# Designs tried in a protein design chat: VH-VL binders against q5qx64. Part 1

No score or structure here was measured in a lab: all are predicted.

Target 1, 184 residues: q5qx64
Amino acid sequence: MESESHWLWLFNTESGKLSVKLSDTDVFDTPYKPSQLVNIHFNEQMMDIEDATTFQIVSETLEAYPADKMPCAPQNAALNATAWCRFGRPQMPQSWHFQKSDISEWPLERRLCELNSGFDQGLFLILDTDDEFATCLLLSEGMQLSAIKSLRQYHVIKVTLNRLLPATVDLALSAQSNWGQQLA
Unless a header shows other numbers, all headers, positions and changes below count from the first letter of the chain; antibody chains are not in Kabat numbers.
F, E and O stand for the ipSAE by ESMFold2-Fast, ESMFold2 and OpenDDE, each averaged over both directions (binder to target, target to binder). V2 = 0.75 x the mean of E and O + 0.25 x the DockQ between their complexes.
[cut] marks letters that were taken out.

## First folded at step 1 (VH-VL; framework fv_nivolumab)

Design n3
Fold by ESMFold2-Fast, scan of step 1:
Structure n3 (fold): chain C 184 residues (1-184), chain A 123 residues (1-123), chain B 107 residues (1-107)
Amino acid sequence: as target 1 above (184 residues)
Amino acid sequence: QVQLVESGGGVVQPGRSLRLDCKASGFTFSSYAMHWVRQAPGKGLEWVAVISYDGSKKYYADSVKGRFTISRDNSKNTLFLQMNSLRAEDTAVYYCAKDRTYYFGSGSYFDYWGQGTLVTVSS
Amino acid sequence: EIVLTQSPATLSLSPGERATLSCRASQSVSSYLAWYQQKPGQAPRLLIYDASNRATGIPARFSGSGSGTDFTLTISSLEPEDFAVYYCQQRSNWPYTFGQGTKVEIK
């Protein structure tokens, strides 16, 4: 984890574009449209301790996985997750036909899940959960929801907990650990 | 139904220590971040400390940092606040409060509160 | 830290009247503001979260509005059980902070 002490939120009030200034030469653009964000009343604002904490948690979560198993760069996903947690408008659950999960309780240490639309199966980062719902950020490059609907990478949706499927990368790591244990 | 029951309050002299317990029931305690919030007699609410669902992350208000320690025992559904080097200004009703969400790093508000336990720091 | 200032400090009204309570933040908290009700001798109770969403079991007469720095809690028609102290709380910035409270009392 690098220093976040000099990172700034940048907001273009005319275009509605939210970005992160990481250094004098490095600006990260979020994909979030103004309609997806709460009202922002600054042109620039320092990231606070909560922003740094969110970035750290997401970065540590994603960096724990093999790079070739992740469809996104961990830093990019962590910056977008931090931006959504700070400025994203609360999502309402929508009528999606996701496959039901057989899991009765979701383990909180699992921050990754998959959702199956019947057309595609996407990998998501769980940003937040309550007793009924999970707020999920798409890590996959895209996900088809129906014949006419698709999610773009980093799109955020809200789904009921009974739709969360174990991430394939978590299952693969569990199998690898068991195999290594037998060899030892 | 969700219940949070605080205990361990009492009268204590300045410079002494006291431990508060909060027993949780009616929800999956190990799944939620937990908070301590206090209220001085006749005053408003002041957030004191938070602990993540697994106990790995802890944060404190500047007024108590270095003196108070938050901890939890998920096997016993119990939250703790160890209060050291107590001062007169620590006199308050201490509430145990449940986070609305599982992950406090995304922001927090308190959906359930205990009844509170009074801590009086006086000579 | 973000300072939340509530006004008025005390609001004296009769049952059936409308109560309007204000909470102002020293800097933007977007929509990340909650309202709590506290009756004498009782713990606080969550009323509104994320500026305008009513918590489970909260009567429709309670509504929240606002964004950025200016927030309002409205009780459309006061019932006897609504006379209490009301606190706002922000979750936008660390540490979490509360307003000083508005007391709604019987005239």
Scores: ipSAE 0.005, ipTM 0.472, lowest interface PAE 12.8, mean pLDDT 83

